# Ledger of designs, part 4: VHH binders against Glutathione S-transferase TCHQD (TCHQD)

Target 1, 266 residues: Glutathione S-transferase TCHQD (TCHQD), of Arabidopsis thaliana (Mouse-ear cress) (o80662)
Amino acid sequence: MQLYHHPYSIDSQRVRLALEEKGIDYTSYHVNPITGKHMDPSFFRMNPNAKLPVFRNGSHIILDTIEIIEYLERIAEVSSGIEDATFNREVVEWMRKIREWESKLFTLAHIPDNRRLYVSKFLRMVVIARMAESPDLASAYHRKLREAYDTEDKLKDPGALRRSKDHLLRLLDEVETKLEGTTYLAGNEFSMADVMLIPVLARLSLLDLEEEYISSRKNLAEYWALVRRRPSYKKVIGRYFNGWRKYATLVKTWMFVRVRSLLRKY
Key: E = the ipSAE of ESMFold2; O = the ipSAE of OpenDDE; V2 = 0.75 times the mean of E and O plus 0.25 times the DockQ between their complexes.

## First folded at step 1 (VHH)

Design C1 (framework vhh_7nfr_2; at its last look DockQ between E and O 0.46; V2 from the best seeds 0.00; counts 0 for: pae O 9.7 > 2)
Fold by ESMFold2-Fast, scan of step 1:
Structure C1 (fold): chain B 266 residues (1-266), chain A 123 residues (1-123)
Amino acid sequence: as target 1 above (266 residues)
Amino acid sequence: QVQLQESGGGLVQPGGSLRLSCAASGFTFSSYAMSWVRQAPGEGREWVSSISGSGGSTYYADSVKGRFTIARDNVKNTLYLLMDSLKSDDTAVYYCARDYRYSGSYDEYFDYWGQGTQVTVSS
C-alpha cells in the first residue's frame, strides 16, 4: 500500500491517523505542496486535482479522503475476520459534517500577507514551468492557474472569511454539545469521526487559535487534551506541531521556497 | 425533502442497451454514495452497483460486471446506469438508492429509495 502525503495536509493527517489506529502498514511518499511537488507531472497524472493524499493498493487508486478511510475500515474488518462493516450512521454523518468545512481559505487568511503572496507567486511559476515541460497536460495546468487566481480573489473578500469562520463556529458548537454526553464524537469509543476532527483542532493549535476556538469550550478542551495522548496523534501530528517544532518546520519550508525562487528553479 | 426519481426503463430485445437515470433532490448529492438495486418478479432485492460520492470508486455485482456501467453527474445531481448486452435475467424493477455511507456498500446502508423503473428484456 502506498500513501502520497504531507505533514501539513489536514486530509493527509486524517488518512495517516486512520492507518495508525488500524495498525495498517504502508509505504510513505512525501509530496510537499508548498514547494510545488504536487504539480510534478508524475503525481499530476495520478491525481489531476493535485490534492493530497493519494492512496494506492496495487492498481487501485483512491483520491478522496473519506473513501480512503472507509476502504481502510474494510481492510481492517477483513484482516480481523469480520465481514460486516463497523461504521454506524452517526460516524458517517460526523465525517460528512466535518469534511464540509474547508480549511484552505481559513488557514491562508491567518498567514501573514507578505509570506502568503510570495509563496502564491512561487506556486504559479511552478505551474507555468510544468505546463511548458508537459504540453499534453497544459489544459489541466491552466485550470490550476485559474484556481490559484480564484483563491487570491476570495482572500480579498472579507465576507468569504466571515462565512468560513461562522461555519467553523457552528461545527464546533455541535461538537461541544455532543461531547457533553460522550467521550468521543460518536460515543464512548474512538472512531473515524474523531480521525476527521483531530486535524482540524491541530490546525487551530498550529495557527495559535486554541484559546479562541478550543479552550473556550469546556468539553472540546478536555477532548483535545485526551486525543493528543493517543500514540497515533504523537506519530502523525504531535512530532511536527508540538511547541517550537511547528515554527521550525514552517521556517524550513519557507526558506526552501525563497531559495528556489531566488535561483529561479521552479 | 429527499427525493429520488428514476427514468429510462422500458422494453428491450436481448442483447440491447438501456440507460437509466435517477434525479436526486433535497440533499447534498456529492456527499453520498449511490446504488442501483433491482427486484425481479417473485424474487428478493438484488444489489447491482454502487458509486462513491466523488465517483472515484465503483462496485458491481458479479452478474453485471463488464456489461453495466454506473456513473454520476454531481453538477446535475443525477445517477446513471448504462446497461449493455442485456439478458432476459436482467428483467426487473430497478431502484435508485442512497447509501448513508460515502464509499458505497452492500448491506442495510440504504436510507432512501426511488419509486423504481421497469426494465423488461424479452423477444
Scores: ipSAE 0.262, ipTM 0.645, lowest interface PAE 4.6, mean pLDDT 84
Fold by OpenDDE, look of step 2:
Structure C1 (fold): chain B 266 residues (1-266), chain A 123 residues (1-123)
Amino acid sequence: as target 1 above (266 residues)
Amino acid sequence: QVQLQESGGGLVQPGGSLRLSCAASGFTFSSYAMSWVRQAPGEGREWVSSISGSGGSTYYADSVKGRFTIARDNVKNTLYLLMDSLKSDDTAVYYCARDYRYSGSYDEYFDYWGQGTQVTVSS
């Protein structure tokens, strides 16, 4: 089993958390979307949407995060010999609800404009370069290019930004309400609903928004403290986000992008 | 409002083939796994097949493995069931159902059902 992912990708974190919680071994491949690695022809042919993560088991490729998690659950069932280890309805509903919030726009809106625009331009140039190198994928690359421009347009739309924020607020409020009665999101036991939520909270923390969005909610704050103690969190997210480490990967990535841009090596 | 509408049922001889369709509306079709469930006269509901939202994963009951193929068109919001080598025991009302998990083996995992389409396999 192979996982193509990036440590800072929310959906990648979700899948990795699921893997760790279930004790499933996998081969890890890092694909940095900021450096444009997800646009490499080999990866792009496998995944023309160029979204992370990509899960592969033999010839079977799964791109959807929830589908991957469902698949992993089935693997775990087979391995354990336990029949009917299924998600309950509540877990599935939460997973879907949490997935509805798209973090990309929100994240980009909280990145300084100079850096954001620089990376955006860089990625567009990468796409153009790849398009030239692989004409057979030109249509798909062109779609990605259009998406990039659309994203820029949305970032210029205060309404779009507000909608994204409001969606997050509603989600967190619902979570807060739910956590009034339960230790975890879908009950008193850790579930894949939590796997979906934790990376969202981690992202907020990464963006230095923890006080505004998490600490301001009593139950959520307690929940956040609780889930960060889990070995899976420490391994998947903590090792990258704790302390000074959260800057290390970003700085390295930024320098890489700058150097490539200066050299026009896309 | 979520709507599921089955079609394609009918009378067929043993060994024959049918293709069922289920038209879905009122929700993001590709975001949900879909299933076929059948009910024979006097019997309970039996799970037949499930397919993931993307269509990348398919599951079948042992009774239909190798004979039935589940598919979906997410552009057309349509679920399909290709039934080959039909047997008399396949006679049932076939329902399209939206499910929470791929296996769809339990009723509790389905939240919406179609009205069903009758499949009759008889000489």
Scores: ipSAE 0.007, ipTM 0.296, lowest interface PAE 9.7, mean pLDDT 89
Fold by ESMFold2, look of step 2:
Structure C1 (fold): chain B 266 residues (1-266), chain A 123 residues (1-123)
Amino acid sequence: as target 1 above (266 residues)
Amino acid sequence: QVQLQESGGGLVQPGGSLRLSCAASGFTFSSYAMSWVRQAPGEGREWVSSISGSGGSTYYADSVKGRFTIARDNVKNTLYLLMDSLKSDDTAVYYCARDYRYSGSYDEYFDYWGQGTQVTVSS
């Protein structure tokens, strides 16, 4: 089993949490989307949307986070011979609800404009270079370029940003209410609903927004403290969010982008 | 107010082709896996094919694999079943069904059904 992912990608964290909670061995391949590696032609042919994560088991490739998690549920059932009772209709409905929050737009809105725009320009130049190098993929790369411009347009729309924040507030209020009666999101046992939610909370922590969104909600704050003690959290998220690792990753990524831009080697 | 309406059934000679459609409304179509299920006269329902909410994964019963193709158009909220190389064993009422899970699988979990469309394969 192989996973192409990045430790700071929300959907990558979701799939990795599922793998760790189920005790499924996998081979980890890091792909940094800020450096444009997800746009390399060989990776793009396997993954024409250039999204992370990419899950592979033999010839079977799955790109959608919920589909990957449901596949992992089937694998775990086959291996154990028993169905996981905590993967039921309520869990699936929570997974669907949590997925619908636009985390990319929210995240980008919290990055200083000049750094964001520099990286955005770099990535557009990477796409243009790849279109020239791989004419057979040009239509798919053109679609990715269009998607990049659409994202820039949304970042200039204050209504879109406000709607993303309002959506998150409604989601967290629903979670707060649910947690009054249960230890975990879909009951008193940890489930794939929690796997979908935890990276959202980790993103808020990464953006220094815990006090505004998490600590202000008593049940959610207790939940956040509880889930961070899990071995899966510590391995998938906790180890990458300490200060020096985060700093080292930022420096290495920025230097790569800056050097490649200066040398015109996209 | 989930509604599923099938169309495209009819009488076809063996070896012929049909395309079934299912118009969906009352829910976020792209968030649900969809399935085709058929019922021959006097028999129980038989799962035929499923497609994930994204359309990225498709699944087929062994009896139709290689002959039938499931597809969806998430812009038009429509599910399709392209049936090729039809044979008399394919005669049934075909139902469109919504899975409550996001991805389709052999373990089907249907919560809403259409009214069905008749497919008859005879010479």
Scores: ipSAE 0.186, ipTM 0.651, lowest interface PAE 5.8, mean pLDDT 86
ESMFold2 (binder alone), look of step 2: mean pLDDT 82; pTM 0.835

Design C10 (framework vhh_7zox_3)
Fold by ESMFold2-Fast, scan of step 1:
Structure C10 (fold): chain B 266 residues (1-266), chain A 122 residues (1-122)
Amino acid sequence: as target 1 above (266 residues)
Amino acid sequence: DVQLVESGGGLVQPGGSLRLSCVASGFTVSSNYMGWVRQAPGKGLEWVSDIYSGGSTGYADSVKGRFAISRDNAKNTLYLQMNRLKPEDTAVYYCARDRGWELLSYYGMDVAGQGTQVTVSS
């Protein structure tokens, strides 16, 4: 089994938490989207949407995060001798509800404009270079180039940012209400619903927004403290997100982008 | 309204072939996880094959190398090409859109349509 992922990708973290919780081994391939590796032709041919993660098992290539988790649930259950593997309905409802909040615009809005624009320019140059190298993929790369400009336009729209923040607040309020009566999102047992939410909370922590969004909610704060103690969290997220360590990868990535841009190598 | 209609079943001799079709309305087949499940007489539902949104396919060990799943975006139709059929393949075949628990929980699955009967016998 192979996973193409990055430690800072929320969807990558979701799949990696699912793999770790189920004890499923896999071959890891790091693809750093800030350096443009997700636009390399070999990766792009597997996933023209250029999103992480990409899961592969033999001839199976699965691109959707929830579809990957459902696949892993099925194979883990049959390995334990359960013929009719199932998610309960509440787990699936939470997974889809949490996936509806798109983190990209929210995350980019919390990065200083000068850094964000520099990276954006670098990534557009990478797309243009790959388009020239692989004419057979030019149409798909052109769509990605347009998408990059559309993202910049959304970042200039105060209404888009407000709607994203409001969506997150409503989601977290609903989570807070549920956690009043249960230990985990779909009851008293850890589930894939928790796997979907944990990276959202980790992203808020990474952006130094824990006080505003998590600590202000009693049950969510207790939940966050609980899930951070899981071995899966420590291996998948904790290693990269604890204290000053959370800045190390970002600093190294920024330096790489800056050096490559200054050398005009894409 | 979401609807799935299966067809293409019938009576076939061991070693023969059939092609099943599933016409979708109310959503796009090419942008969704889709699968085929079957129910043999007196038994529960069994997953047979699936195709992920990105085009990757999977097969149950019992049918691997004999069955091929595909889709036609223009016709919004899912297919299952069944070759080298065995008596053990006798079942009602249903197509399903994965909406989380619906494909993974056979007891809670609301299967659209009546399915199509495949009988492999001399």
Scores: ipSAE 0.000, ipTM 0.120, lowest interface PAE 21.1, mean pLDDT 78

Design C2 (framework vhh_gocatamig_d2)
Fold by ESMFold2-Fast, scan of step 1:
Structure C2 (fold): chain B 266 residues (1-266), chain A 121 residues (1-121)
Amino acid sequence: as target 1 above (266 residues)
Amino acid sequence: EVQLVESGGGLVQPGGSLTLSCAASGFTVSSNYLAWYRQAPGKKRELVAGIYSGGSTVYMDSVKGRFTISRDNAKNSVYLQMNSLRAEDTAVYYCAKDRYLGSSWYEYDYWGQGTLVTVSS
């Protein structure tokens, strides 16, 4: 089993949390989207939308986060001898609701413009270089260029960020209400619903928004403290978000982008 | 609104072939997991074949090598090519936007109305 992922990708974190919670072994391949590695022809041929994660088991390639988690659920149940087990209705409903909030625009809006534009320009240059390098993929790379410009246009839409923020607030308010009566999102047992939510909270923590979104909600704050104690969290997210490691990773990524841009190597 | 419409069912002799079609609306087949299920009278619905967003496929053991699931992104449709049909393949075949392998929670799946396949001499 192979997973192509990055420690800061929300969907990658979701799949990795599921793998850790289920005790499923896999081969890890790091693909850093900030440095443009997701645009390398070998990866791009496997996944032309260039999104993370990508899950592979032999000839089977699964690109959607929820589809990967469903596949893992089936593998775990076959191993345990439980043939007809499936997600309960509440778990499914939470996974769907949480997936509907898109983190990209929200995340980009909280990055300083000069840093975001510098990285955006670097990534566009990487795509252009890959188009020249692999003419058979030029059409697909051109689509990625159009998507990059569309994203920049959406960042200029004052209503788009407001709608994204409102969506997140509504989601977290529903979570807060549910947590008044339960330890985890779908009851008193940890489930894949929690796997979907934990990376969202980690992203808010990464952006230094805990006070605004988490600490202001008593039950969510207690839940966040609880889930950070899980071994799966510590391995998948915690090791990359703790103190100096967080800054070391960001500094290394920034230095890589800066050096490659200075040398005009894309 | 998600809608799935099956077609292509009919009566065939053992050893014959049929192609079932599933036309989808309200979502893009290339970005979703889709599956074919079947249900014989008095039996539970069972997964026949599935296709993941990345193009990987799964099949139940009894149809491996005989059935092929495919999709046409331009037509937003999924197909089940059935070869070497046997009497045991007689069932109503359903196309599903299935979130769970072997799902017993049908309210979370989108199902077509079904198409009848009868294999008899």
Scores: ipSAE 0.000, ipTM 0.246, lowest interface PAE 14.0, mean pLDDT 79

Design C3 (framework vhh_6fv0_2)
Fold by ESMFold2-Fast, scan of step 1:
Structure C3 (fold): chain B 266 residues (1-266), chain A 123 residues (1-123)
Amino acid sequence: as target 1 above (266 residues)
Amino acid sequence: QVQLQESGGGLVQPGGSLRLSCAASGFTFSDYYMYWVRQAPEKGLEWVSTISSSGSTIYYKDSVKGRFTVSRDNAKNTLYLQMNSLKPEDAAQYYCARGRYSSGWYDEAFDIRGQGTQVTVSS
């Protein structure tokens, strides 16, 4: 089994948490989207949507995060002798509800404009360079280039950001209400619903928004403290994003992008 | 009225040269990235070249590097493609397209596309 992922990708974190919780071994391949590695032709041919993660088991390639998690559930259940590998209804409902909130616009809106625009320009130059190197993929790269400009347009639209923020607030309010009666999102047992939510909370923490979104909600704050103690969290997210380490990693990545851009190497 | 009009195509022998022009009107040409794309009979659209709004950043399809040169004259609202050492594989209808933003074009549909100009390379 192979996983193409990155520690900063929310969907990558979801799949990695599922793998860790289930004790499933896999070969790890790092694909850094900030440096444009996800636009490399070899990866792009495997996933022309250029999204992370990509899961592979032999000739079987799965690109959708929920489909990957469902596949992992089947593997784990079959190994334990369970005949029906299914999620309960509430788990599936939470997974879909949480996935409906798209993190990209919200995340980019909270990055300083000078750094965000510099990285955005660098990634567009990478896409243009890959079009030149792989003309068979030019149409797909043009789609990615347009998506980059659409994202910049949405970042200039106060209404788009407000809609994204309002969607997140509604989601977290529903989570807060549910956690009044349960330890985890779909009951008193940890489930794949929690796997979907944990990276959202980690992203808020990474952006220094914990006080506004998490600490203001009593049950969510207690839940966040609880899930951060899980070994899966520490391995998948905690090792990369705790304390000063998150700032050091972001500074090093920014310097890499800046040097490559100055040297015009894409 | 916004328009792009390509010209300069024709019949050429292998190894020959052609210069294509694209006349833009009805918009601020100097604000847009411009593209040359081509379509051979019974094939899809293929990207050929990109030039930034100022003309300072230029990219080419690998198979045309060293043979084709894109340029623009913002004062004349005109985009050019100088094609040297033409090969049979270069025979196609050539189109110019503009990017809706500062770079790229408006997905696969193009924000604006002209009628094109036919390039034929003899067998």
Scores: ipSAE 0.000, ipTM 0.124, lowest interface PAE 19.3, mean pLDDT 78

Design C4 (framework vhh_7zox_3)
Fold by ESMFold2-Fast, scan of step 1:
Structure C4 (fold): chain B 266 residues (1-266), chain A 122 residues (1-122)
Amino acid sequence: as target 1 above (266 residues)
Amino acid sequence: DVQLVESGGGLVQPGGSLRLSCVASGFTFSRYAMGWVRQAPGKGLEWVSDISSGGRTGYADSVKGRFAISRDNAKNTLYLQMNRLKPEDTAVYYCAKDYYGSGSYDLYFDYAGQGTQVTVSS
């Protein structure tokens, strides 16, 4: 089993948490979206949406995060000799609800404007270079270029960011209410619903928004402290989002982008 | 400013029928999946039925064959036809809008109206 992922991708973290919680071994392939590696033709042919993660088992390729997690659930059940049962509806409902909050616009809006625009320009240059290198993929790369400009337009729309923030606040308020009566999101047992939520909280922590969004909610704050102690969290997220290492990794990536841009090497 | 107004509840004898209506405003009704959820005395919320924007329906096992969900997009109205009612159907019934407009049977509803009381008693 192979996983194409990046430690800072929310959906990559979701799949990796599921793999760790289920004890499933896989071959890891790092694809850094900040440096444009997800636009490389070999990866792009496998996933024209250029999103992470990509899961592969032999010839079977799964691109949707929830479909990957459902596949892993089935593999774990079959290996234990259990006949496939109907999924817990509450778990599935939470997974889909959490997935509907898209982190990209929110994340970009909380990055200093000068750095965000610089990275955006670099990624557009990477797409243009890849179009020239692989003419057979030109139409798909043009779609990605159009999406990049669309994202910049949304970042200039204060209404778009407000709607994203309102969506997140509503989601976290519902989580807070549920956690008043349960240890985990879908009951007193850890589930794939928690796998979907944990990377959202980690993203808020990464952006230094923990006090505004997490600490202000008593049950959510206690939940966050609890899930950070899980071995899966420490391996998948904690090693990359721990104190000074968070900033060191971002600085290294920024320097790489600046050097490549100065050399006009895309 | 989403608004859902339920009506049609009341007292009915076992074996009887009721038709619930929900008038929606403040959003493009035809683009969202809609559903009915209920809360019986002393119980939590239960999903009863849903209908996608394209008209595909889903039902809880407890109501299959007895209830029928439908929608009239021209009138922004959702319906629930309830037949062969049982005492176990006694609940407040809420009209709910799917928050992401997915059209899936695995819906999550984020808006509910004020509800309409259905009491099935002899």
Scores: ipSAE 0.000, ipTM 0.099, lowest interface PAE 19.7, mean pLDDT 78

Design C5 (framework vhh_7yz9_2)
Fold by ESMFold2-Fast, scan of step 1:
Structure C5 (fold): chain B 266 residues (1-266), chain A 120 residues (1-120)
Amino acid sequence: as target 1 above (266 residues)
Amino acid sequence: QWQLVESGGGLVQAGGSLRLSCTASGFTFSRYAMGWYRQTAGNEREWVAFISSGGRTTYADSVKGRFTISRDNAKNTVYLQMNSLKPEDTAVYYCAAGYDWRSEYSYDYWGQGTPVTVSS
């Protein structure tokens, strides 16, 4: 089994947490969207939406995060006794409810405009270069270019950002209420519902919004402290979100984009 | 102050049975998963059995079918029923309170250990 992913992709983190919790081994392929690697023709042909993660098992390719997790649930050994090996109605309902909140607009709104626009320009140049390299994909790349401009328009729409924030607040309020009576999101046992939520909380922490969204909710704050101590969290997310390592990785990535842009190598 | 106290260890003949108990104090026992680990001289600590806060159990392959882990939240106690004991089961047994069986670093509290010797 192969997984095309990136440490800062929420959906990639979800699949990787599921794999780690189930003890399933896989071949890892890093695809950095900030450097434009998700637009490389070989990856783009496999996934024309250019989104992460992409899961492969032989000829079987799965692009949807929940479908990947459901697939992993089916292949997991029944006799292993893993706590998260069985899906029930409540777990599935939480997974879909959490998935309905789209993180992209919210994340981009919390990045300084000057840095975001610089990276956006670099990625547009990468798309244009790939169109020249693979004329057979030019129409599909043109669609990605149009989507980039649509995203910029949404970032200028205060109503879109407000709706995203309101959606997140309602989701976290529901989580807080559930955690009044349970240790984990779907009961007292860790499940795939927790796998879906943990990367959302990690994203809030990464954006320095923990006090505003997590610490203000007593049960959610206790839950966040608890789940960060799981070995799966430490391996999948924790190692990449440590203070100096996080900044070192981001600075290195930004320097790569700047150098390639200045040299006009896309 | 927290405490985990193991009891029930001792000397037993091969094929015999022992029941280990571990009683917790100083934390909310019912919210924690409980595990049993064992260690022989010169070897790393080995995971044996796990029971979640909700009662789900998992066992190491070496003890499946012979050992049973259970808990009594009213008594703040976790048990390890060991049947069909083998000389290879000779070790110091530790109970631990935590949240995940996959890593010993997932446990917040550890007992001092109780020795079990299985003679041939």
Scores: ipSAE 0.000, ipTM 0.181, lowest interface PAE 16.4, mean pLDDT 81

Design C6 (framework vhh_h_nbbcii10_fgla)
Fold by ESMFold2-Fast, scan of step 1:
Structure C6 (fold): chain B 266 residues (1-266), chain A 126 residues (1-126)
Amino acid sequence: as target 1 above (266 residues)
Amino acid sequence: QVQLVESGGGLVQPGGSLRLSCAASGFTFSDYSSYALGWFRQAPGQGLEAVAAISGSGGSTYYADSVKGRFTISRDNSKNTLYLQMNSLRAEDTAVYYCAARYGSLYRSEDDYDYWGQGTLVTVSS
């Protein structure tokens, strides 16, 4: 089994948390989207929407985060001698509900404009260079260029950010209510629903928004403290985003982008 | 908590063979098999490069393209020891070889490993 992922990707963190919780071995391939590696032709042919993660098991390629997690759950169950997968409606409902909130616009809105625009311009140059290298993929790369400009337009739309914030607030209020009666999101046992939520909370922490979104909700704050103690959290997220490591990782990536841009190497 | 000690390095002629060992200690409750292990190397004046990795069960392995077919990674969970059998050695294999461990699944990136040995020097020269 192979996973193409990056520590900054929320969906990558979800799949990696699932793999760690289930004890499933896999080969890890880092694909840094800030440096444009997700636009390399070899990766792009495998996933033309250029999103992370990508999961492979032999000839089987899975691109959707929830489908990957469901596949892993099935593998874990059959290896234990279970003939049919256990269906848990509440877990599935939470996973789908959490997935409906898209983090990209919210995250980008909290990055300083000068840095965001510099990275955006660098990534557009990467796409243009890859189009020249692989003419067979030109139409797909043109679509990615259009999506980049559309994202920039949405960042200028106050209504789009407001809708994203409102969606997040509604989601977290619903989570807070559920956690009044349970230890974890779908009951008193850790589940894949928690795997979907944890990276959202980690992203809020990364953006220094814990007080506004997490600490303001008593049960969510207690839940956040609890899940951060899990070994899976420490391996997948904690090592990259806690304390000084958060800044070291960001600085390394920023310097890489600047050096490659100055050298005009894409 | 976990300590790793490499051994088996030294001077060897091109085309020769060496076997590296990594002895692990510091595990609670004999949980060595829960750790994925890897070999990384750093050539003079260069960065760290992944060479090979093996899952806790030994069922999954990774090899860098430059060493596939020449190097073999293996582990003995009863001895808490990791091995790297290096055959058909080339001058380009000259490097300090590091043993590394992480709890959980196999990873190929050095950034994903928590525990590291001090390294053992392998020199491939006449």
Scores: ipSAE 0.000, ipTM 0.178, lowest interface PAE 16.5, mean pLDDT 80

